# Ledger of designs, part 27: VHH binders against Putative lipid kinase MamU (mamU)

Target 1, 297 residues: Putative lipid kinase MamU (mamU), of Paramagnetospirillum magneticum (q2w8p4)
Amino acid sequence: MRIAAIINERAGTVACLSPPVVAARLSAIWTSLGHQAHVTLAEGKDMGRAIRKACRDPAVHAVIIGGGDGSLSRSLKHVVGSGKSLGVLPLGTMNYVARQFGVPFDLDRAAVALADAVPTPTDLGRVNDRFFLIRACLGAFPEFIRSRDEARRKGGSFLDGALAGLTGLARGHRLIEAELIGPDVQARIATSFFMVSNNMCRDSDPFQLERERMDGATLGVYIGQGAGPFSLMDLGLQVAMGRWASNEALIRGSLPWLEIRTRQRKPLVSIDGEVEKMEAPFRFDILPGVLPMLVPK
Short names: E, the ipSAE of ESMFold2; O, the ipSAE of OpenDDE; V2, 0.75 times the mean of E and O plus 0.25 times the DockQ between their complexes.

## First folded at step 17 (VHH)

Design c5 (from y0 with A50T Y57L; framework vhh_podentamig1; at its last look DockQ between E and O 0.73; V2 from the best seeds 0.00; counts 0 for: pae O 3.0 > 2)
Fold by OpenDDE, look of step 17:
Structure c5 (fold): chain B 297 residues (1-297), chain A 122 residues (1-122)
Amino acid sequence: as target 1 above (297 residues)
Amino acid sequence: EVQLVESGGGLVQPGRSLTLSCAASGFTFSWYAMGWYRQAPGKQRELVATIWGKSTLYADSVKGRFTISRDNAKNSIYLQMNSLRPEDTALYYCARGKTFDTLSGSYEFDYWGQGTQVTVSS
């Protein structure tokens, strides 16, 4: 097959190595396995452009993305309906995605595994006009991510980022007041934690966000019960312990669709780790099997 | 099919305690608010308590005496009734919430159980 790989030059692993070296290595691996591979190094907004270009190339069979600053979610629209399969390398913040689909964390092994992977129809979440592969969040979490990422951009370690995120939460956690409208539920709520996931999550490391399946044709909805800082701390602890999904402090359920009408017109939203302001209301739905993901055998 | 089955009712003396249980099935239990209603003879059905997640609401008449709780693993809610009074005599219903306002305390329920009789008498 012909592989178009788009690698984020700023991805941590890539940055530690020489981006050109990484590119060459990946290309060599895929070529050795009988594939044609073109590796593009990109950063920032160029990632999306590169992905789009790859998806529009009739000669390309698979698009493999390595590393991301959240650009993946924005680029999903190019992949869907393109006829291309999507692969994810375990680079940077996309490790959790790679894990979900069983991609090895070792880059070389990942490359090999992806080359022999089977395109597997995968559900895709949608919020308004934006696709998300993993989750979309409202409330305090976007702020956490923002602060975390800011710290990391400044050269902070993972721990530094985490601490920065926590500090950010403490300083300015965002309470979301919203009306929820679902098939059988209508509710007005106030919460600091609101997450909609592509399919239901199981108890695991919150950074892993593991799902039992990605083809269940459902959204997972998680709502925090506490609005105060202490509640958030408790939730944070539970999350750290990998028991967040079963925590009674969370209202959780599965829905085929959900509309969220926030009091705030344009709150911060985290979509697959990328933080942005998005205009309310938020209409969530699930698209069953619309994304062919490369799943290692 | 949504099913709600109440249990635990009975005859008790004033001042005693009783715990009602409601077993739910046919829906994602953890997602929905649940509640207890009661209807005394000749009176209208009234809300006793509601629970959504850990958030609870009580009628003024039972506040401090009754406690609503839930066990998501068992798809059940409970109503612990302490310091029971004759005026607490009623048929108690379990209900599933459809519409809730956690800020104002307004709730609408869409499914009801058959009820369990609680009689408080000396």
Scores: ipSAE 0.146, ipTM 0.579, lowest interface PAE 3.0, mean pLDDT 85
Fold by ESMFold2, look of step 17:
Structure c5 (fold): chain B 297 residues (1-297), chain A 122 residues (1-122)
Amino acid sequence: as target 1 above (297 residues)
Amino acid sequence: EVQLVESGGGLVQPGRSLTLSCAASGFTFSWYAMGWYRQAPGKQRELVATIWGKSTLYADSVKGRFTISRDNAKNSIYLQMNSLRPEDTALYYCARGKTFDTLSGSYEFDYWGQGTQVTVSS
């Protein structure tokens, strides 16, 4: 098939292995397997432009994105409706998407696995006009991320950032007054956070919060009441380490859509691990089967 | 199909205790508010207690004597009734709430069980 691969040259794994070496290796592997591969190294806004160009190219069959979950998340708008299959290389830090779809973390094995993959219709989440593949969060998690990032931007180490995140979570972890509007339940509540997941998380895997399936045509909605084992410091540490509390400790629902109306007009949200301000209200939808993912066999 | 099955009712002397149970099925239990209602002969059905997550509400007549609790693993709610009085004699219903405001205490319920009888007499 004709592959357009766009690799974030500033991603940690790519920088450590040398970007031109990574590109040459990927191209060699895919060419040896009989594919027509074009590998582009990019960063920043050039990533989005390269991905958009590949998605508009009628000769391209598959777009493979190499980078962290944030690069992927922001590019979903170009892939949806393009007719292209989407593949993901695990070149970022957390690589939640690659983990979810079973992509090997070894670069060579990942490249081979994606080349042999069958396009699989995959659900996509949406909040307002932004797509998400894994989850979107309000409350505790966005505040942790913001405080961590500000400490790192001011010259702090990774550990300084993690400690600042925990401190910010404790300082800013307030109950959120919100109105929920959904197909079955309408409520006014106060809670510590919301997590809206693309499909339901597995009940038996609290550490990775993997989805049981990505074609269930449902949002997984999780609401934290902020009690018991959810001390603010422990919660922040679990988030920093990519862990989540047990699903049994959360109020949960399965819905095709949900609207959340917070009192704060432009709170922080976390979308696939990337923090931004977004204007309330928040309309969440599940979009069944709109994304053809390259899923390893 | 939504199913609410109450149990634990019976005849009891004033001052004693009973625990009512309600087993739920056919819906994502933790997502909904749940509650207990009661109806005495010749009276209108009245709210006893509600629960959503950790948020609870009690009627003034039972506050301090009754405790509602929830076990999401068993899809069940309970009503611990202590210091029972003859005025507590009623048919007790389990209910599921879909429209509610936990801040103001306003609840609307869309499904009820058949009820379990509690009779408090000497």
Scores: ipSAE 0.532, ipTM 0.795, lowest interface PAE 1.7, mean pLDDT 82
ESMFold2 (binder alone), look of step 17: mean pLDDT 82; pTM 0.818

Design c6 (from y0 with L103I; framework vhh_podentamig1; at its last look DockQ between E and O 0.81; V2 from the best seeds 0.70)
Fold by ESMFold2, look of step 17:
Formats: C-alpha cells, structure tokens, sequence
Structure c6 (fold): chain B 297 residues (1-297), chain A 122 residues (1-122)
C-alpha cells in the first residue's frame, strides 16, 4: 500500500534514537515489505499540516502517525471522510490508542504489524464539533488521570498511580451543576465530574481507559457523585481495588447520545487528554464505524 | 423487559422494624433513579423515598425513621423501616424513574412493581 507516515520528532522514543535514523528505519522496513512509504518528521502545528496534506493526497492509502494521543486526536477531523486508513505508532508518552488496538510497543515490531494490518471500521466519539477517540471529561476527572498517568510513566505501580491520581482529584473537586438530556433520562444534578468515553470501559477499571470494544456503537457515560475530596478519594480507592462497578457514587450508562448543560458557560474540558475551554451545552454523539483503523492481525 | 420484584413485607407490631427489598432487571441499574411508593387503602400512591447515586429524598412523614439504600452489585434497592406506626400500613411499590432533579428533590417514575404489603398492627 502507499503509506504516508508523519512522525513527531519531539516524541521521547524518536528523540532518543535520532529522528532521521528512526525515519530511515521505518521507511526501510516498509519498503522491504512491499509498500511505498514516505516518512515525514514534524512537530507542533507542522504535524497537523503534514497529516492534512497526506489525507488530501489521492495517491495515499494509509496515514500512519507516530506520536502521542493528543496530536492524533486533533487531527482526526482530517482523516474521517478522507478515504484513508489510520495507523498509530506508540512513540508518545502514554500511547492509549496504540494500547487499545494492540500495536506492539517495540518500534520495529510495530512497523511490521501495521504493514500487515487490515483496515477495521472503528467508532468515534464527538462533542460539539470535536472528535475524540478515547474520552471527553469535565470537572476533577482530567486532573486525576493526568496525575495517575504521570506516576505510571515514571515507573510507579498501579497503586502509586492511583494515589497520585487521588492527589490530583483533590485539587479539582469543584461540584458541577448540570442538566442531562438523553434518550431515556432527563435530570438536573450536581456532580464532581463527567467522563464520556468512546464505547464502554472494561468493568475492571474505567481509569485505565481500556474499552471492551471499539465497535459497540455506544458512548460510555460515567458520573462521579460526591461532596468534597473525601468522597472523591473513597471513589478513587474503590476503583483502585477493582470495585468501581458496585460503587453507588459512580453512575454509569451506555447511550448513543447525551447533552450536558452546565451552569458554567465555558468550563474546562479535557478531550483525549488536551484541556481547553468549551462553551456549553455539550452534545455528545457516537459515530459508528467511521474511522478505518489499521489493526494488527 | 423491565422487572421490579419487591419482597420483605409482612405483619409487624408498632415500634418494630422491617426491611423491604427490590430486585431490578432489564435495564442499566445505576443510570436510573429508584424509589419506594406506598398506597394505603382508599388513598393515592405517595412517594416515600427516592435515590440516585448518593442523592436521597424522603417524605416528611418518614424522615428520620426510614432509610433508602442501593446496592448496584445486586441491582437492588432497600427500604429500612424503623419505629413503624399503624399509619405506615400500606402496599409498598418499588419504582424506577428517568426524569428527576436531585437538587430540588423532585422525582418522576415510569415503572412500578406489583408491591409488597406492610401491615402494622397490634
């Protein structure tokens, strides 16, 4: 196939091995396997421009992005509807997308696996005019995840990550007053956070962000209800012990769409780990099968 | 396919306690509000207690005596009724609600079980 690969030259793995060497190695691997490959090194906004260019190129069959989840997330709008397949190399810090699709973390093995992959229709989440592959969050939850992931990246255990996440959660414990409007429930509530995921998370740990499937045509909706940091700490501890499904302070649902109307007009939102201000209301939708992902084997 | 099955009713003397249970099936349990209604002979149903997540509501007539609780692992809600009085005699219904306001304490329900009889008599 004709591959356009865009590699974040600032990614830790790439910087450690020398960006030109990484690019040459990827190109060599793919051409030895019978593909036509063009590898571009980029960073920052140049990543988005390179991805857009590749998606508009009629000769390109697949776009492979090497970097972190955030750069990928913001570029999804260029890939959806382009007719191109999307592959990801786990060259960023957390690599949640690569983990979800079973892409090997060894660079050479990842390159080989993507070369042999078949495009697989994958669901995509949307909030207002933004796509997300992993999740969108409001309230204290984004801080928990960022703090936990940082601790895990530094080599911490699962428990070390959970404790770091609880510290982050305490910093962002402001309650959110909101109206929920969905196909089956309409409510006015006060909560600590909302998390809306692309498909349902596995029952064992919603904070690990693993989904049971990526073709279930559903949003996973998770609402943490507690007053103050003690309540959030208890929820976090029960999640760490694998008991989140039985926690009465964690409400969950599976829905094709949901509207959230917060009292605050322009709260902070985390979309696939990237934080920004976004104007309420927030309309969430699931878009079934719109993203052809290169899934190994 | 929504099913709500109450149990735990019976005849009890004034001042004693009783626990009602409701097993739910056919829907994603934690997503909905749940509640207990009661209906005394010749009266309309009245909401006794409701719960969504950790948010609870109690009618003034039972506040301090009754406690609603929820066990998501068992898809069940419970009503602990303490210090029972003859005026608590009624058919008690388990209910599911999908329109509610936990800030103001307003709940609307769309499904009811068959009920379990509680009779408080000396």
Amino acid sequence: as target 1 above (297 residues)
Amino acid sequence: EVQLVESGGGLVQPGRSLTLSCAASGFTFSWYAMGWYRQAPGKQRELVAAIWGKSTYYADSVKGRFTISRDNAKNSIYLQMNSLRPEDTALYYCARGKTFDTISGSYEFDYWGQGTQVTVSS
Scores: ipSAE 0.624, ipTM 0.837, lowest interface PAE 1.0, mean pLDDT 83
Fold by OpenDDE, look of step 17:
Order: structure tokens, then sequence, then C-alpha cells
Structure c6 (fold): chain B 297 residues (1-297), chain A 122 residues (1-122)
């Protein structure tokens, strides 16, 4: 097959290595396995352009993305309906995606695994006009991510980022008053934590956001009840401890669609880790099997 | 299919305590508000208590005496009734929430159990 790989030059692993070296290595691996591979190094907004270009190339069979700053979610629209399969390398913040689909964390192994992977129809979440592969969040989490990423951009370690995120969360505590409209529920709630996931997360490890399946044709909805930073911290701790499933403060649902009406017109939203302002209301739905993902055998 | 099964009702003397249980099935339990209703003879059904996550509501008549709780692992809600009074005598129903506002404390329900009888008498 012909592979178009788009690698984020700023991805942590890539940054530590020479991006050209990484590109050459990946290309060599795929070529050795009988594939034609073109590796494009990109950063920031150029990632999306590169992905779009790849998806429009009739000669390309698979698009493999390595590393991301959240650009993946924006690029999903190019992949859907293109006839291309999507692969994810375990680079940077996309490790959790790679993990979800069973891609090895070792880059070389990942490359090999993806080369022999089977395109597997995968559900895709949607919020308004935006696709998301993993999750969309409202409330405090976007702020956390923003602060975390800011710290990391400034050269902070993972821990620095985490601490910055927590600090940001504490400082920028955002309580969202929202009306929820679902198939059989209408609710009004004030919450600092709102997450909609592509399919339900496993109860055992909510921190990793692993799903039992990605073809269940459902949205996972998670609402944290807590009006203060301490509540969020507690929830975070519980999540970290794997006790989130038993936490009464966490409301969980499985829905085919959900509308969220927020009091704020344009709150911060996190879509697959990318933070942006999005205009309310938020209409969530699930698109079953619309994304062919490369799943290693 | 949504199922709600109440248990724990019985005859008790005034001042005593009783705990009602409701086992729910057929839906994602944690997603819905749950509640307890009661209907006394010759009276209208009234909301006694409701719960969504950690948010609770109590009717004024039972406030301070009754406690609603939930166990998501067991898909169950409970109503701890303390200091029972003769006027608490009623058929108690478990209910699933349809529309609920945790800010205003407004709850509407769409599914009901068969009920469990609570009789408070000397």
Amino acid sequence: as target 1 above (297 residues)
Amino acid sequence: EVQLVESGGGLVQPGRSLTLSCAASGFTFSWYAMGWYRQAPGKQRELVAAIWGKSTYYADSVKGRFTISRDNAKNSIYLQMNSLRPEDTALYYCARGKTFDTISGSYEFDYWGQGTQVTVSS
C-alpha cells in the first residue's frame, strides 16, 4: 500500500530525535515491508494541510499521523469519506490514541504494526461540526489542558505541566451551568466537569480513557458534580485511583446523542486535547463505523 | 425494559426507623435522577425525595427525617426513614427521573415501581 505519514516535528519523541532521522527511519521500515511511503514533517497548522493533501491523493491508501497538538480532531473531517485508513503513531500527546488501538509504544514496532494493520470501522464522535475521536470536554478540563500545555510550551516537564494545569484549574475554576437534553432526559446542572467520549470508557482505568470497544455506537457522557476546586481535586484523585466508577459524584451515561445548552455563549471546549472556544449549544452525536482505523493485528 | 422494584416496607411503630430499597434495571442507572414517591390513602401521590448524583431533594414534610441515597454499583436507591410518624403511612414508589433541575430542585419522573407499603401505627 501507499502510506502517507504526517509527523509533527514538535512531538516530544520526534523533537528529541532529529525529525529527518525519524522520517527516514519510518520510511525505511515501510519500504522494507513492501510499501510505498512518503513521510511529511509538519508542525502546527501545517499538519492539517498535510493530512488534507494526503486524503485527497488518490494514490494514497493510508494516512498515518504521528504526534499531535490536537490537530488530529480538526483533520478527521478530511479522512472521513476519503476512502483512506487512518493510523496513529505513538508520538507525543497521541499516545493514548495509539494505546486505544493497540499500537505499540515503540516507534519502530508501531511502524511495523501499522503496516500490517487492518482497517477497522471505528465510531466517530461529533460535536456540532467537529469530529472527535476520543473525547470532548467542557468545564474545568479545558482550562487544565490549556495551562498544562502552556507550561510545556515554555519548556516545562510533564510534571511541571501537570502542576501548572492544576494551578490553572484552581485559579480558573469554571462552573458551567448547563441544560442537558437527551433521548429520554432533560436536566439542568451546574458542573465543573463535563466529558463526552467516543464510546464508553472502561471503569477500571478512567484516567487512560480506554474503551472496551470503539464500535458500540454510543457516546459516553460523564458529569462531575462538584462546585469547587476541592471537589475537582477529589474527583481527580478518585479517577487516578481508579475509583471513579464508584464515585457518586460522577454521573455517567450512554447516549446516542446529547445536546448541551450552556449559559455561556462560547465556552472553552477541549476536543481530543485541543482547547478552543466553541459556540453553544453543543450537539453531540455518534457516527458508527465511519472512520477506518488501522488496528494492528 | 426499565424495571424498578421496591422493598423494605412494613409495619412499624411511631418513632421507629425503616429503610426502603429500590433495585433498578434496564437503563444506565447513574445517568438518571431517582426518587421516592408516596401515596397515602385518599391523598395524591407526592414526591418525598429525589437524588441525582450527590444532589438531593426532600419534601418539607420529611426533611431532617428521611435520607435518600444511591449505590450505583448496585443500581439501587435507598430511603432511610427515621422518626416515622403515622402520617408517613403510604405506599412508597421508586421512580426514575425524566426531567430534573438540580439548581431549582425540580424533578419529574416517568417510570414507577409497584410500590412498597409503609404503615406507621401504634
Scores: ipSAE 0.716, ipTM 0.863, lowest interface PAE 0.7, mean pLDDT 88
ESMFold2 (binder alone), look of step 17: mean pLDDT 81; pTM 0.811

## First folded at step 18 (VHH; framework vhh_podentamig1)

Design d1 (from c4 with L103I; at its last look DockQ between E and O 0.78; V2 from the best seeds 0.72)
Fold by ESMFold2, look of step 18:
Structure d1 (fold): chain B 297 residues (1-297), chain A 122 residues (1-122)
Amino acid sequence: as target 1 above (297 residues)
Amino acid sequence: EVQLVESGGGLVQPGRSLTLSCAASGFLFSWYAMGWYRQAPGKQRELVAAIWGKSTYYADSVKGRFTISRDNAKNSIYLQMNSLRPEDTALYYCARGKTFDTISGSYEFDYWGQGTQVTVSS
């Protein structure tokens, strides 16, 4: 197949091995396996341009993106509807998408596995005009992400990031008043946070970052009940211990769509780990099977 | 399929206590509001108590005497009825609803069980 690979040259693995060396290695591996491969090194806005160009090229069969989850999340809009298959190399720090689809973390093994993979129809979540592959969050969780990422950017460990995130949760204990509208709900509530996932999360995942399936044609909806500092810290600890989906302080639902109407007009939203302001109301839906992911055999 | 099964009813003397329970199945339990209704002979069905998450509602006639609670691990709700009076005699129904406002205390229900009889008599 004809592969267009776009590699974030600032990703840790790429920088450590030298970007031109990584590009040459990937090209050599895919060529030796009988594929035509073009590897582009990019960063920032140039990533999006390169991905869009590859998705518009009628000769390209597969687009493989090398970077972290944020690079992938921003690229979804170019891939959907393009007719191309999407592959992910685990070149970031957390690589939650690569984990979800079982891509090996060794670069050479990942390259081989993706070259041998079959396109698998995969659901996408959407909130307003933004796609998400993992989740979107409102309330206390965006503060957790912001605080964690700030600590990690300053050189902190994974645990340092988690502790900073828990501190952010404690600061963000204010309840959100919101109206929910869906096929199986019409309600007004007050809560500490919302999380809407692409398909339902596994109950046994200690971080609730992995879904049991990616073709269930449903959103997972999770609503926090506690708002005090003790309640938020308890919830964060329970999530760390794998109680997220079955937590008694956590309300869970499965719906094909949901509108959330908050009092605040432009609250912070976390979408696949990227924090931004987004205008309410928030219309969530699921797009079944629209993304052909390259999933290793 | 949605099922709601009440239990715990019976004949008791005035001033005594009973605990009603309702086991639910066939749906994601924590998502929905749950409640207890009662209907005495010759009267209309009335909402006694409701719960969504940690938000609760009680009818004035039972406030301070009855307590609703919820155990999501057991997919169950409970009604603790203390200081029972003869006017509490009724068939008590467990109910599930998708339309509610926890801020104003307004609840609407669309499924209910067969009921469990509570009789308070000397």
Scores: ipSAE 0.682, ipTM 0.868, lowest interface PAE 0.8, mean pLDDT 83
Fold by OpenDDE, look of step 18:
Structure d1 (fold): chain B 297 residues (1-297), chain A 122 residues (1-122)
Amino acid sequence: as target 1 above (297 residues)
Amino acid sequence: EVQLVESGGGLVQPGRSLTLSCAASGFLFSWYAMGWYRQAPGKQRELVAAIWGKSTYYADSVKGRFTISRDNAKNSIYLQMNSLRPEDTALYYCARGKTFDTISGSYEFDYWGQGTQVTVSS
């Protein structure tokens, strides 16, 4: 097959290995396995342009994104409907998507695995006009991520980032009053934690966000309850520990769609780990099998 | 199919305690608010208590005496009734929430069980 690989030059793993060396190695591996591969190094807006170009090329069969979950998430608007299969090289920090689909974290093994991977229809979540592969969050979590990432961008350590995130959370702690409208439920609640996931999360090891399947044609909806800082801390810990089903502090739902109306007009939203401001109301739905993902055998 | 099955009702003397249970099936239990209604002879059905996650509501007539709780692992809710009074005599129903406002304390329900009889008499 013909592979177009777009590698984020600023991805953590790439920065450590030298981007040109990574590109050459990937090209060599795929060529040796009988594929035609074009590897492009890009960053920022250029990455989007490269992805778009690849998705429009009739000769390309697969688009492989080298980067984190954010890079992958941003590629969805180009890949969905293009007829191209999507592959992921786990070159980011968390790499939830790669974990979900069993892509090795070693670069060489990942490249080999993707070359022999099978396009598999995968569900996508959508919030308004934005696709998400893992989850979208409202409330305290986006603020935490924003503060964390800001500290890291300034050269802070992992711990510095975590502390900054916690501090940011403490300073910016705001309850979100929201009206929820679903197929069988209408509710009003004040909470610091909303998470909508692509399919249901299962109880798993810490920081895994594992799903039993990515073709269940459902959204997972998780609402945190807690009025005080201690409750929020406990909730955060439980979420971090991957305790979804067993957590009594979480209201858990499985829905094909959900509308969230917030008092805030443009709150912070986390989409697959990337934070942005998005205008309310938030309309969530699931798109069954719309994304062919390259899944290693 | 949504099913709600109540149990634990009976005849008790005033001042005694009783615990009602409701077993739910046919839906994702953790997503829905649950509640207890009661209907006394010749009276309208009234909401006694409601629960969504950890948020609870109580009618004024039972506040301080009754406690609603839930166990998601068992898909069950409970109503602990203490200091029972003759006026608590009623058929008690388990119900699933349709609309719930935890800010205002307003709850609407659908899907009712068959009920369990509670009689408080000397």
Scores: ipSAE 0.723, ipTM 0.864, lowest interface PAE 0.7, mean pLDDT 90
ESMFold2 (binder alone), look of step 18: mean pLDDT 80; pTM 0.810

Design d2 (from d1 with T99K; at its last look DockQ between E and O 0.77; V2 from the best seeds 0.67)
Fold by OpenDDE, look of step 18:
Formats: sequence, structure tokens, C-alpha cells
Structure d2 (fold): chain B 297 residues (1-297), chain A 122 residues (1-122)
Amino acid sequence: as target 1 above (297 residues)
Amino acid sequence: EVQLVESGGGLVQPGRSLTLSCAASGFLFSWYAMGWYRQAPGKQRELVAAIWGKSTYYADSVKGRFTISRDNAKNSIYLQMNSLRPEDTALYYCARGKKFDTISGSYEFDYWGQGTQVTVSS
């Protein structure tokens, strides 16, 4: 197999190691296992260019992204429809995708596991023209993430980031009035929290965002209820604890598609943990089996 | 298949209390708005109460006397009826929501149970 690996130089694990050393190590492992591997170190816009190049190369069979969930998410626009299999090296902070597919967190073990992995058809979520592998969120969560990440960029600790996130949430707390249009629903509501997930989330350990399956051909839709800062804090805690099905503060749905019309023209949206402004309305749908993911045996 | 089964109806004296239950099956219960309708003899069906998550609606005629609640673990809704009056006599229906506005308190429903009879008489 010919592997094109694109490694994010700014990924947490890579930053702790020498990027060239990481690249050499990965190359050596894959070569020793009988594969042809080209490892590229890149950051920012260069990473996108490298991924695009790899996806257009007819000789390449698999594209492996070394980074966090955000890096992987940004690669989807290039990989989908390219005929290439997608692999992930969990070099980020949360690594939800790697966890979902059982990729080891140890670099060497991950590399070995990916070399023997099987391309597995995987569902993708879509919001307007953007793919997502994990989840897209509206409301309080994007605000939290924005504030958290800003604090971290300034050199703050994990705790500093969390506190900044909470503070940001408190300051920016606004109910989103939205019209929901789906196969079995037409509703006007006010909420602080929307989450649309690729397939249904199950109750799990904290911060896992686990799915029973990634080929169920459905979106998970979660709507938070509660007015005021205390309700929002409680909701956040429950979500953080992985209580999806058992959380009474969350309205849960399973839908093949959903349209959300907001009063705000361009609210903050989080896509696989990356925050951006996106123009309403928001059209969600599920794309069954469109992404071949490398799943370790 | 969507199923709604009401229970708890009966004959009671004015001023007494009664609790209706509705067991739902065949759909993801937590996603849908649920409600109670009633139809008195010779009258049109009217919405009594509705619930979506923690958002509730009550008709003016029952406000302060009736309480709608839900238990997602049991896929059930309840209608606690206090201070019952003869004018509360009706066939009570459980319903699943199709279209609703939680801000304005407007609810439309598409599935209905068979109903449970409530009679308030001296």
C-alpha cells in the first residue's frame, strides 16, 4: 500500500517531540511493514495543500492525517470522493475520531495498527457545504470553545481555558430562537444548545462522545433546555459527563435530515471542535458510507 | 407502529383529584411533543395541556388546576387533575405532536389514543 501521511507540526504530541523525528519514525515503521510511505510535515494552509495533493495522486491508496479532530475534519473536503482511504494518527488533545475507531494513542502502535487497518465505509454528517465526522453545534458550545481556545493560545493552562470558556459562556449567553424542520417535526423553539452528531451518541464515560455505530445512516439531534446560567451549567456538566440518553435536560432525536432556521444571520458554529461563523439557514443531512475509514483490526 | 394508551379515567366527585396516564410506544418518545385533549359531549375537541421537554402549555380553563408531566424512562405522560369540576367531564385523549411553537404555545398533533373517560358528578 502507498501511504501519504500529512502530520500537523503544531499538534500537541508532535510539538513535544521533534517533528522530523516523528516523521522519520513513522516512515521507518511503515517501510518495515512493506508499505511505501511518504510523510509530510505541514501546518496551517500548507496542510490543506498537502492533503489535496495526496488525494489527487493516483498512486496513493491511503491518506493518514496526524493531528487532532479539527485537522481530520478539514481534510474531509479533499478525501470524500477521491477514492482514498482516510486514517488518523491521534496527535491532538481529545482525539474523538481515533477513540471511536479504536486507534491506539501510542504513536508506534497507532502506526502499526493503521498499516494493517481495513477500509470501512463510514457515514458523514453534512451542514450546508461542510462535512463533519463527529458533531456540529450551535448556541452556547461554540462560545465556550472560542473562549477556551483563546485563553489557551495566550499560554493559559487547561484550567485557565476551562474557566475562560465558562466566563465566555456566561457573558455570551443568549437563547437561540430557531425553527426546526424535519421529516416528523416542525417546531419553533428557544434553546441555548444544539448538537447534531454523526449517528447517535450513547451514554458513555466523560468526554468520550461514543457512538454505537458509524454506519447507522442517521443524525443524532440534541436540544438543550433550560433558561438561565444555572440550567446552562447543569446542562454543560451533564453533556461533559456523557449523559445523552438519560439526560432529561436534553431532547434527543434521530433524523436523516434537519433544517434549522435561526434569527441570527451568521451565528457561531462548531464543526468537529473548530469554531466558525456560518450563514443560516442550516441544512443537516447524513451521507451513508461515503467515507472509507481505516479501522484497525 | 405508533401506539398511545390512556388510563386512569373514572367517576369522581367535584373537588377531587385524578391522574391520567398515557403509555407511548413505536417512536423516540423524548423527541416529540405530547399532549392531552378532551372532548365533552356536544362540544369540539380542545387542547388541555401540552409538553415538550420541560416546556408546558395549559388551556386557560385548567390553568392552576392541571399539571402535565412526562417520564422519558417510561415513555409516559401524565395529567394530574386537581379541583375537578363538572365541566371537566369529557373523553380525554393522549396525543403526539406534529407541529408546535413553544414560544407562542401553539401545538398540533397527528396521533391519538383511544381515550379515557373522566366523569365529574355529585
Scores: ipSAE 0.646, ipTM 0.824, lowest interface PAE 0.6, mean pLDDT 90
Fold by ESMFold2, look of step 18:
Structure d2 (fold): chain B 297 residues (1-297), chain A 122 residues (1-122)
Amino acid sequence: as target 1 above (297 residues)
Amino acid sequence: EVQLVESGGGLVQPGRSLTLSCAASGFLFSWYAMGWYRQAPGKQRELVAAIWGKSTYYADSVKGRFTISRDNAKNSIYLQMNSLRPEDTALYYCARGKKFDTISGSYEFDYWGQGTQVTVSS
């Protein structure tokens, strides 16, 4: 098949191995397996432009994106409706999307597995005009990410970033006052965070971050039961340690759409790990089967 | 189908305690608000307590004496009733809520159990 691979040269694994070396290895592997492969190294806006170009090329069958979850998430708008299959290489730090679809983390094995994969229709989440493959979050988690990233940008270590994230979470964070409107519940609540997932998570701990299926045509909605300073601190500590509260600490729902109207007009949101401000209200829905993903056999 | 089954009612003397239970099935339990209503002889049904997540509400007449709790693993809510008084005599109903405001304490319920009788008398 004709593969267009776009590799984020700033992704951690790519930087560690050298971007030209990664590109050459991928090209060599796919060529040896009988595919036509074009590997492009890019960053920032160049990623989006390269992905859009590949999606518009009638000769291309599959677009494979290499980088962290944020690079992939931002590019979904170019792939939806393009007729191309989407593959992901686990070249970032956490690689939640690659984990969800069972892509091996070894570069060579990942390249082979994706070349052998067939397109599998998968659901896609949407909030307002933004697609997401994994989740969108409001509240405590986006604040943690922003504070951590700002500390890292100022030259801080990983530990400094983690500490800054916890400090940001603890400082001045207020409960989310929000109105929920959905097909089966209408409510006004205050809580520490909202997470809206593309399909339900595998068990009731959404922070192990795998879905049981990606074709269930449903949003998974998870609401943190944090109501006060100690709840925020406990949440922050669990996030920082890579561990989360049990299922019984989270309210969970399954529904095809949900509107969230927050008191804050433009709160911070996290969409597949990318943090940005977005104007309320937030209309979430599920798009069944719109994304052909390359899923290893 | 939605099913709510109350238990734990009975005849008790003033000052004693009872625990009511409600087992729920047929829906994703944690998503909904749950509550206890009571209907005393000759009175209208009134909301006694409600819970959604960790957010709780209590009627003024029972605050400090009654405690609502929730066990998502068992799909159950409970009402611990301490220091019972004769005016607590009522048929107690478990209820599920789809429309609610945890800030103002306003709840609208769409399903009800058959109730369990609590009688406080010498």
Scores: ipSAE 0.619, ipTM 0.837, lowest interface PAE 1.0, mean pLDDT 82
ESMFold2 (binder alone), look of step 18: mean pLDDT 80; pTM 0.806

